# VH-VL binders against Transcription termination factor MTEF1, chloroplastic (MTERF1): the designs that were tried, part 1

Every score and structure here is a prediction.

Target 1, 262 residues: Transcription termination factor MTEF1, chloroplastic (MTERF1), of Arabidopsis thaliana (Mouse-ear cress) (q84x53)
Amino acid sequence: AGETSDTGILFREKLIYLQDLNVDPHKALRVNPSLRSAPISSVVSVETLLSSTGLSRPAVGRILDMFPDLLTSDPESEILPVLRFLSNEISISEQDIPKSISRCPRLLISSVDYQLRPALTFLKTLGFVGRDTITSRNTVLLVSNVERTLIPKIEYLEEGLGFTREEVAKMVVRSPALLTYSVDNNLVPKVEFFIEEMRGDVKELKRFPQYFSFSLERKIKPRHRLLKEHGILMPLSEMLKVSDGQFNHWLLELRLRSAERR
Structure headers, positions and changes below count from the first letter of each chain, unless a header shows other numbers; antibody chains are not in Kabat numbers.
F, E and O are the ipSAE of ESMFold2-Fast, ESMFold2 and OpenDDE, as the mean of both directions, binder to target and target to binder. V2 is 0.75 times the mean of E and O plus 0.25 times the DockQ between their complexes.
[cut] marks letters that were taken out.
The coordinates of atoms that the task and the answers printed are left out; those that the model quotes come from them. Centres of patches stay.

## First folded at step 9 (VH-VL; from Z05 with heavy chain S30D Y53W)

Design W01
Fold by OpenDDE, look of step 11:
Structure W01 (fold): chain C 262 residues (1-262), chain A 124 residues (1-124), chain B 112 residues (1-112)
Amino acid sequence: as target 1 above (262 residues)
Amino acid sequence: QVQLVESGGGVVRPGRSLRLSCAASGFTFDNYGINWVRQAPGKGLEWVAIISWDGSNKYYRDSVKGRFTISRDDSKNTLYLQMNSLRTEDTAVYYCARHPYIWSGYRTFGMDVWGLGTTVTVSS
Amino acid sequence: DIVMTQSPLSLSVTPGEPASISCRSSQSLLYSNGYNYLDWYLQKPGHSPQLLIYWGSYRASGVPDRFSGSGSGTEYTLKISRVEAEDVGVYYCMQALQTPFTFGQGTKLEIK
């Protein structure tokens, strides 16, 4: 009767601890059944390691809530290797480690040998070396599946747009976010609009790969329509880099000038 | 079994040098920051120095700066404290203690493993 | 340096009775990440120090539940709900917010 009472008490303490960390205990137990039998020390050890990177407690809680499997992970064998990889192989600064983790918590549940390092190797072939190396801002590329996610995008740019491997490499290094965009939902529609409606030269996309980062419906289409109505041709970079306010102001000025000439 | 074992203590005259060692076993040594803490006879605990897990950061109390050097040899799972220009005030039991999972600086949970200590006596 | 002040410096407690030790810091030990960097250590007679509490209120592994830490900012308290003979020793608070790490003076706990 005493042992069962102790086990129950310890379990309750663990749940309270999770709640205090803002981790949903019910979700955690559902996703990670091993958590039920795991000692509270396991959870504490993970929190300790994550906090030592500079993460705030709320950030730690969010990460653990997002990935409950981490609650029973071994800090030394499962988490530290990732941190060391980021530090030693990616050369992310100590200050940027917590930022990287916060931005891409999936890093912590990724295998160094089977995911992160292979991804890095592939990215290096695209030119992510030296000054163009992976940073805390684009660590998501490290957790992307090379064959299923990254390669199809490269193939689309090569085969769909007729760019060479070298050209594509330059584009993605300049705009790493390209590798995070959906081919079907983002790249294709934007290319079609550019070619068919804007009658643009595909070569301009090589020069301004940031084109793909802008909203088609909220920015590209509306601005193009306005420019077209005024008979104005503008490079993509000039069209899209300016704020909405600046763009509108510029249009107004153009309209005023046109009216004065009449 | 996780343990730290200090050695190298002894009796020396003021101005002399002594090198302490702390041998670690039972855990991955290079994952931990390690401290030296000393205790003078009949007195309280006094933090002396810390070295980060990768050895890149070292911090000292002011009274030992320039005289003491903390270092580690991960290949030997050993922490060192080189003590030069010893003073009578340096007389103490010296403990090594680990700080788990020091990644950024030294802000982690407490020193969870301590050695048994080694005695350093500085007397004329 | 952060100055740590413990009170009382000594206490005598009857077995089974509660005990309380206070620790004050000259500056807040609450860091921007939300953790209080205060540790409690116990040094039993003739032994090395051992960790009791870290981050102000978290019990170290193997520490009995009769020990509890509380507080935030500059004021902290270690409580023992029921003092046992094995609890005899000197208790130290330590700030781990910044170097140099600094200990309180220690509180000697004795059994009546």
Scores: ipSAE 0.524, ipTM 0.797, lowest interface PAE 1.6, mean pLDDT 92
Fold by ESMFold2, look of step 13:
Structure W01 (fold): chain C 262 residues (1-262), chain A 124 residues (1-124), chain B 112 residues (1-112)
Amino acid sequence: as target 1 above (262 residues)
Amino acid sequence: QVQLVESGGGVVRPGRSLRLSCAASGFTFDNYGINWVRQAPGKGLEWVAIISWDGSNKYYRDSVKGRFTISRDDSKNTLYLQMNSLRTEDTAVYYCARHPYIWSGYRTFGMDVWGLGTTVTVSS
Amino acid sequence: DIVMTQSPLSLSVTPGEPASISCRSSQSLLYSNGYNYLDWYLQKPGHSPQLLIYWGSYRASGVPDRFSGSGSGTEYTLKISRVEAEDVGVYYCMQALQTPFTFGQGTKLEIK
């Protein structure tokens, strides 16, 4: 078949390739219209690079379906620099590279110079250094914009809870997940419940920032109501870190001790 | 424009040494692993050695292990094969060949760029 | 070492007709990541080898679509749907799963 007269056949080959990789071709073309004109060899070269990291073919397909813009990326100039950043600047081991990518595929579409390195630099000012440095488990923090995402979360913890910048830095280094929670949909509702309903001391949130990882409706509220019914005060860590069965057993024992004292 | 150029071949007596060079151009050399592959006159292809992109992993076929050393100088975009204690069975055309997008180890999918080869003749 | 066995070792084809070359490995070339680590190369007379197929079935850039690879595990096939005069030379399969990487004996393709 002639090169110019067979462009429809070449386009169909791309669609079949994408389907075999479990990438939705219609979504991919909608998100990345440039894919229509891209040579199939260029598209396959992206799979080739990602596979070379140790990712399975299903994992590669999942990543490309999530971020179809990668299908037209230049592997050497746009993807390899991210992999080298993870290996050389974050010092992630070669067996952990595919795990880091699988946990946070957005790394692959992030600029090293304009996103990843600036985020790393900012996180270091908070104390993510030495033994507390960024690892493969929290590289998701590197894809958060410093000015639009990280700083507002830090400022809420300072202003909303009355902590110093130094105190907030220690909290987030100890509990990095704090930088992943929505201010409006997570932090604010949980702080409001803690202050207004539980009548809590905000210093306890500094000591137990894991409070923000528990469901407000499924765990925090129900357990608070049970403790309030029985006039019991417990530290947040004792209240929240145990299973429902252990929590209810503990309540029963405290009720029995209270009845014996009267 | 992507190319590999071998040099350093010649005629030597058994027991002597040669150093082969492979000069890379048109691509970012330190992103790739490179192989040496040889072909004796009238014979098939035989893989000799591979070095990873950062030089940390080197692998050899058994018949050359201990005699040949693969190395790279990324500042010069050059791969080397130091060949000591040469034998008549080392007589071959030696090719360098690039592995696209080698990240780690030695597991590869294809040698997509080959040099023109340099001839090594070991004769008494 | 993984032994690679090609058949036939020589093949004579009329232009425009198909050709098929088989390659068998002494161990599975299918790795745990789901890829088959098998390459096909062509060495034209007087030239360096060139990559045709990698991972058993992936066509290298610039290779005409009349070349196709298939197979998995220990059995692989290279097919040329319509042989052209420029396709003459020696075809090699190679396993790239583990060192030492090993080639088949080669299959010489010539035109009748």
Scores: ipSAE 0.334, ipTM 0.685, lowest interface PAE 4.2, mean pLDDT 88
Fold by OpenDDE, look of step 13:
Structure W01 (fold): chain C 262 residues (1-262), chain A 124 residues (1-124), chain B 112 residues (1-112)
Amino acid sequence: as target 1 above (262 residues)
Amino acid sequence: QVQLVESGGGVVRPGRSLRLSCAASGFTFDNYGINWVRQAPGKGLEWVAIISWDGSNKYYRDSVKGRFTISRDDSKNTLYLQMNSLRTEDTAVYYCARHPYIWSGYRTFGMDVWGLGTTVTVSS
Amino acid sequence: DIVMTQSPLSLSVTPGEPASISCRSSQSLLYSNGYNYLDWYLQKPGHSPQLLIYWGSYRASGVPDRFSGSGSGTEYTLKISRVEAEDVGVYYCMQALQTPFTFGQGTKLEIK
């Protein structure tokens, strides 16, 4: 009777601790059933390691809420290797480690040997070396599946657009986010619009890979329509880098000039 | 069993040198920062030095700067404290204590494992 | 250097009664990440120090529930809900915010 009462009390304390950390206990127990029998010390040890990187307690809570399996992970054997990988193999500074983790918490639940290192190896072949190495801003590429996620983007750029491997490498290094976009939902529609409606030269996409970061419906199409109405052609970079306000102002000026000539 | 064992203590004259060792066992040594903490006879605890897990960061109390050197040999799971130009005020029991997960300089949390200590006596 | 001040310096307690030790720092130990970098250690007679509390309120592994740490900023408290004979020794607070790490003077706890 005493052991059962003690177990109940300890369990309650664990729940309270999770709540205090802003981790949903119900979700956590559902996603990670092992949490029920795990001592509170296990949870605290994970928090301690994460916090030691410079993460704020709220950030730690968010991460643990997002990935409840971490609550019962072994800090030394499962989490520490990831941190060391980021520090030693990626050369992310100590100051940027917490930023990397906050931006891409999935890093913490990824295998160094089976995911992160292979991804890094692949990315190096694309030119992510030296000054163009992976940074805290694009660590999401390390958690991307090489075969299912990264290679299809490369193949589309090579086979679909006719770019060489070297050209593609230059593009993705300049715009790493390109490797995070859906081929079917983002790249293909934007390319089709550029070629068919804008009558653009595909080579311009090579020079301005940031084209793919802009909204097709909210920015690219509307601006193109307006330019087309005025018979104006301009490079993609000039068309898309300016703010909406600047673009509208510029357009207004053009209209006024046109009216004065009539 | 996780443990730290200090050695190298003894009686020396002022101005002499002594090298302390701290042997670690039962845990992954290179995952931890390690401290030296000393206690003079009948006095309180005094932090002396810390070395990070990879040895890249070393910090000392002012009174030992330039005289003491903290180092580690991960291949031997051993921490060292080279003490030069010893003074009478350096007389103390010297403890090694681990500090888990030092990622950013010296800011860390509790020393969770301590050795039994080794005695250093500096007397004329 | 951050100066740590403990009070009282000595405490005599009847077994089963509560005990409280105060620790004050000359500057705030609350860091921007939201954690207080204060540790509590116990040194039992003839033994090495042992960690009781870190980050102000986190119990170290194996530490009984009767020990609790509280406080923030410059004021901290260690409480023992029911003092036992095995709790005899000298208690130290330590700031771990910046080097040099600094200890309080110590509080000697004795049993009446």
Scores: ipSAE 0.288, ipTM 0.699, lowest interface PAE 2.3, mean pLDDT 91

Design W01
Fold by ESMFold2, look of step 9:
Structure W01 (fold): chain C 262 residues (1-262), chain A 124 residues (1-124), chain B 112 residues (1-112)
Amino acid sequence: as target 1 above (262 residues)
Amino acid sequence: QVQLVESGGGVVRPGRSLRLSCAASGFTFDNYGINWVRQAPGKGLEWVAIISWDGSNKYYRDSVKGRFTISRDDSKNTLYLQMNSLRTEDTAVYYCARHPYIWSGYRTFGMDVWGLGTTVTVSS
Amino acid sequence: DIVMTQSPLSLSVTPGEPASISCRSSQSLLYSNGYNYLDWYLQKPGHSPQLLIYWGSYRASGVPDRFSGSGSGTEYTLKISRVEAEDVGVYYCMQALQTPFTFGQGTKLEIK
């Protein structure tokens, strides 16, 4: 039978199994109430499929703890299609499949037909093809909704920076992380600071899109303030690509050169 | 029900050829790798060959390499074993056996569905 | 090739008594993911083999809980807690770590 009592001995065996796998049983039951009635053999079959990809048992446990709905998934109809998609349509090697899953476990709960393939198709229209195709390192882009997430980010880069669709497409293909940043909480405030306070040329953002990967409060603002205080102009790449120690060393070096020449 | 059914066995002389078939039903054939396993009269089990779920990878035991070819036709849900240059040592019952999924090489959770077997006899 | 050695090759058991079959591999079957790639199969007289245990200790669906597997690395054991008349047949261990997959010689279980 597929049903067990909440207070029965079979239910307790299931909880012990989950604890042994380092899955929090209280959280799992709260997130996935269907787990109460699921037979333990069904739950073990999910571990079995995931481990067959090469994932260690601790890694499987961490994934199942993050997404307890997987514990009641049917391996053949709900999990295997994702693995086939990664192998056949993304062409991720056997060695890299477990890495891709570990980097983005949400892939395993995503519909191939309604989420992953539409995202891939859209990304291909931007130029994620051939040499620049999606790899195991950036499959997180595939779990982003095209209409609600990807398109709005593209549209902001067009409108907020004044770039053509073709320029934005080339920019995101060269720097895919741009499609992972929040418009409201990352892109907008950093563009506003760059234009309004740094008086920067937006063409530099096209050349150095890594600007958006740096903390506005901990790195961009403090370094800009120090450069402005000392009257120093520095390209974004030189300003931002070095550690705090290296930046302060460079600043001191520039100040010493200026004092010697005066 | 999930099942595998072998056919194509028979009696042949050494040096001749034979083609075995394995018909699959009750499951999604394209999801699975399939093995051939054989058993000589009065002997134990011996693995022969495996083909991956998409047909792209094939592995053979050394004694049959270059003589046997495993293949699949997914439109017919059928696995084949072409056996050329047959030897007396190839006399056995031949089983097809399903692996659930072939990931991370050929490390799986066992051969869970077996056919009934088909007999190949190689004799003068 | 990984050589699999079973012992005993033949076993006579009184009904209701336990039975134990050992399997030794020429190299470790423990893969880097932490699983032991060893299967146990039963071939009843006149029948095809059937899977009992995979990964050393995982019971296949529909297999009675009186069958259990244990062991790691190079040594594995199949135990039957109470032998029944229908358990007669030949038991094989098999390494599933790498091709060519290899079976032990088999252990014939009979009822006294």
Scores: ipSAE 0.507, ipTM 0.780, lowest interface PAE 2.6, mean pLDDT 88

## First folded at step 13 (VH-VL; from W01 with light chain A60F)

Design S03
Fold by OpenDDE, look of step 14:
Structure S03 (fold): chain C 262 residues (1-262), chain A 124 residues (1-124), chain B 112 residues (1-112)
Amino acid sequence: as target 1 above (262 residues)
Amino acid sequence: QVQLVESGGGVVRPGRSLRLSCAASGFTFDNYGINWVRQAPGKGLEWVAIISWDGSNKYYRDSVKGRFTISRDDSKNTLYLQMNSLRTEDTAVYYCARHPYIWSGYRTFGMDVWGLGTTVTVSS
Amino acid sequence: DIVMTQSPLSLSVTPGEPASISCRSSQSLLYSNGYNYLDWYLQKPGHSPQLLIYWGSYRFSGVPDRFSGSGSGTEYTLKISRVEAEDVGVYYCMQALQTPFTFGQGTKLEIK
């Protein structure tokens, strides 16, 4: 009768601890059934390692709530290798490690050997080396599936747009986010609009790969329509990098200049 | 069993050198930062030095800078403290203590495992 | 260097009664991540130091629940709810915010 009472008390303490971390205990137990029998020390050990990186307690809680399996992970064998990978192989600074984790918590549940390192190897072939190496801002590429996610984008740029491997490499290094966009839902529609409606030269996309980061419906199409109505041609970079206010100002200035030349 | 065992202590004259060792067992040695902490007879604890898990960073108290060198051999699971130009004030029991998951700025939880200590006596 | 100041330096307690030890730091030990980097250690007579509390209020594994740590910034307290004979020794606070790590003077706890 005494042992059962103690087990119940310990379990309650664990739940309270999770709540204090702002981890939903119900979700955690549902997603990670092993948590029920795991000692509170397991959770504390994970928190300890994560906090040691510079992550705030709230940030740690958010991550653990997002990935409850981490609550029963072995810090030394499952988490530490990821951190070391980021530090030693990616050369992310100590200050940027917590930023990287916060931005892409999936890093913590990814295999170094089967996911992160292979992805890095592939990315290096695309030119992510030296000054253009992976940073805390684009670590999401490390958790991307090479075959299913990254390669199709490369293939589209090469085969669909006719760019060489070297040209594609330059593009993705300049705009790493390009590798995070859907081919069907983002790249293709934007290219079609650029070529068919804007009558643009595909070479301009090589020079300004950031084109793909802008909303087609909210920014590209409206601005193009406005420019077209006024008979104004503008480079993509000038068209899209400016704020709405700046764009309108530029439009006005261009119109004034055109009027003065007549 | 997780264990740290210090050795190399002895009696030496001022100006002499001594090398301490700390042998680790029962855990993954290269996952931990390791400290030297000393205690003079009848006195309190005094932190001496720390080495990071990968050996890339070393820090010392000012009174031992330039005289003491902390190092580690992960292949042997051993921590070292080379003590040169020993002074009478260096007389103490020297403990090694691990600091789990040393990362940014060595900010981690406490020293959770301590050795039994080895005695260094510097006397003329 | 961060200076750690403990009080009292000695304490005599009757078994079963509570005990309280204060530790003050010359600067805040609260780091940007929200944790206080203050540890409590116990050195029993003839033994090596042992960890009791880390991060100001977290009890180390195996430490009895009668031990508790509290405080933030520059003021910290170790409490023992019911002192036992096995609690005899010297208690040290230590800041682990930055090197050099620094200990308090120690508080000797004795049984009446």
Scores: ipSAE 0.351, ipTM 0.723, lowest interface PAE 2.2, mean pLDDT 91
Fold by ESMFold2, look of step 14:
Structure S03 (fold): chain C 262 residues (1-262), chain A 124 residues (1-124), chain B 112 residues (1-112)
Amino acid sequence: as target 1 above (262 residues)
Amino acid sequence: QVQLVESGGGVVRPGRSLRLSCAASGFTFDNYGINWVRQAPGKGLEWVAIISWDGSNKYYRDSVKGRFTISRDDSKNTLYLQMNSLRTEDTAVYYCARHPYIWSGYRTFGMDVWGLGTTVTVSS
Amino acid sequence: DIVMTQSPLSLSVTPGEPASISCRSSQSLLYSNGYNYLDWYLQKPGHSPQLLIYWGSYRFSGVPDRFSGSGSGTEYTLKISRVEAEDVGVYYCMQALQTPFTFGQGTKLEIK
C-alpha cells in the first residue's frame, strides 16, 4: 500500500473542493498542470489569503477560475506583494482593496517589479500624481506594458491628432480611459471617420475624448448619417451623450420645426 | 523553524508596569498580524490584543483598554505589550500568537504559531 | 462582547471511540463574505495552544483528518472520529468575527 494508498482519494478531494468553489477542475488542470501534484492545503491557503482581503467566497472562486495559475501560487511571495503594492504605493484603502481586485483581477498575476511599478512610474511622468493619481477605479492601467502598450497609444495620440506630448498628457490624465483603447481597432478608425467623413475639428476631440468610448458602427456612424441627411450640425457631446430615444426625439422635433417653416 | 519567543514577565505589585516582548524568527514578520493571549493559573484562554501586519490597526479587550498598549517594530521583528496599572486579575501566562496571511487585524482566523509564554504575577 | 459557551466542559472517552464538543455563540459568527469566524484550539497538558480548525470547518495544515468541524451561525461542533491518547487536553472554541475575540470556557478531554 505504502505512500500511494490514498493519492486517488486526495486528488478527488481536490476536485470536489474546486467544484464547490465554482472553479472548473478540467480547465484548471489544463491551464495549470502543477495543480495535479499540489497539496490541497496549499490550494486552500490561496483562498484563505484572498478571502482575508474581504472578498466573498463566490468572488474568490470567480478569480481562481479566471486565473487557475493562482491555485499553486505561493501566497507570501507571489500574492502578498501585489496586495502590499496596492495598499502602500497606490494607497488604496482597506475597504477598496477587494473592489480593486474584483475590477481588475489580472493585478494578482502581475509582477510588482517588472509590470506594476514600472507602469506606475511611467504614468507618474504623464501627470498621474497628487489629485490625479491612480485610484482603485483605474488600476487596469497598471497591468498594461509600458513599451508595448502605453507608449504606442501616447505616440498615436501625438501624431494622429497633431497634439504635443504635453497636450496628450493632460488629455489622458483627465480621461484615463484613453489609455485602454486599442490603437488599431478603436483610435485609428474613429479618428479617420471623424476627420474624413465628419470633417471634424481635432480640438473637439481634446475637449470631448469620450468620443472614443462610443461604438463606431452602432452609434457614431448611424447618428452622423441621420444628422447629415437632415442638414443638422450638432456638437459631439450632444450627438453622442444622449440615449437613442432622446436622440430620435430631438431629431423628430427638429424635422417638424423645419416643416412648419415651409 | 518558525517561532515566537516571549520575554519580560516577572513579579510586580498592583499599579506597577511591565513591558512584554515577543521576538519572531523564521518567517516574514511584517506579513502577519500578531496577538497577545493570556491564561490565568488553572483557567482558560483569554484574548488580550491584536495588531495588524502594518501596525495601523490595534484592538484590545475592554478590561485592558487604556492600560495596555500593543506595538510592533518590524525592523527588529519584535512585538511589544506595554502593561501599565497592573491588577491582580492580570496575573497570567502571556502568549504571543500569529495569524497566517492576515491582511487586516479587524477580522481574524486561526492563530497558527504560538510562543511558549511568559509569566506575569501581580501580587501584593 | 460575543459569549462563547462550550458543552460539555469535561469529557471522558474510551480510546478509539468518537468524541463531540459543541460550541454556541451569543451572536451569529457568519460574516457577509460567507465565512464563519470560529476557530478550534487544543491545549495539551504543559503546552501552548495549537490550531485545529478555522472558519468553522477548515482543517489547519498538519491536523489529522479524524478531526472535523461543522456548524454555522451560532452553533458549531468539533468531532474526533477516533480518540487517541495524544488527543488529551483542553479544547477551546474562539470567535474571530469581532473584537474582543472571545474563547469558550474549554472542554477537558480525558481517557477512561
Scores: ipSAE 0.452, ipTM 0.758, lowest interface PAE 3.3, mean pLDDT 88

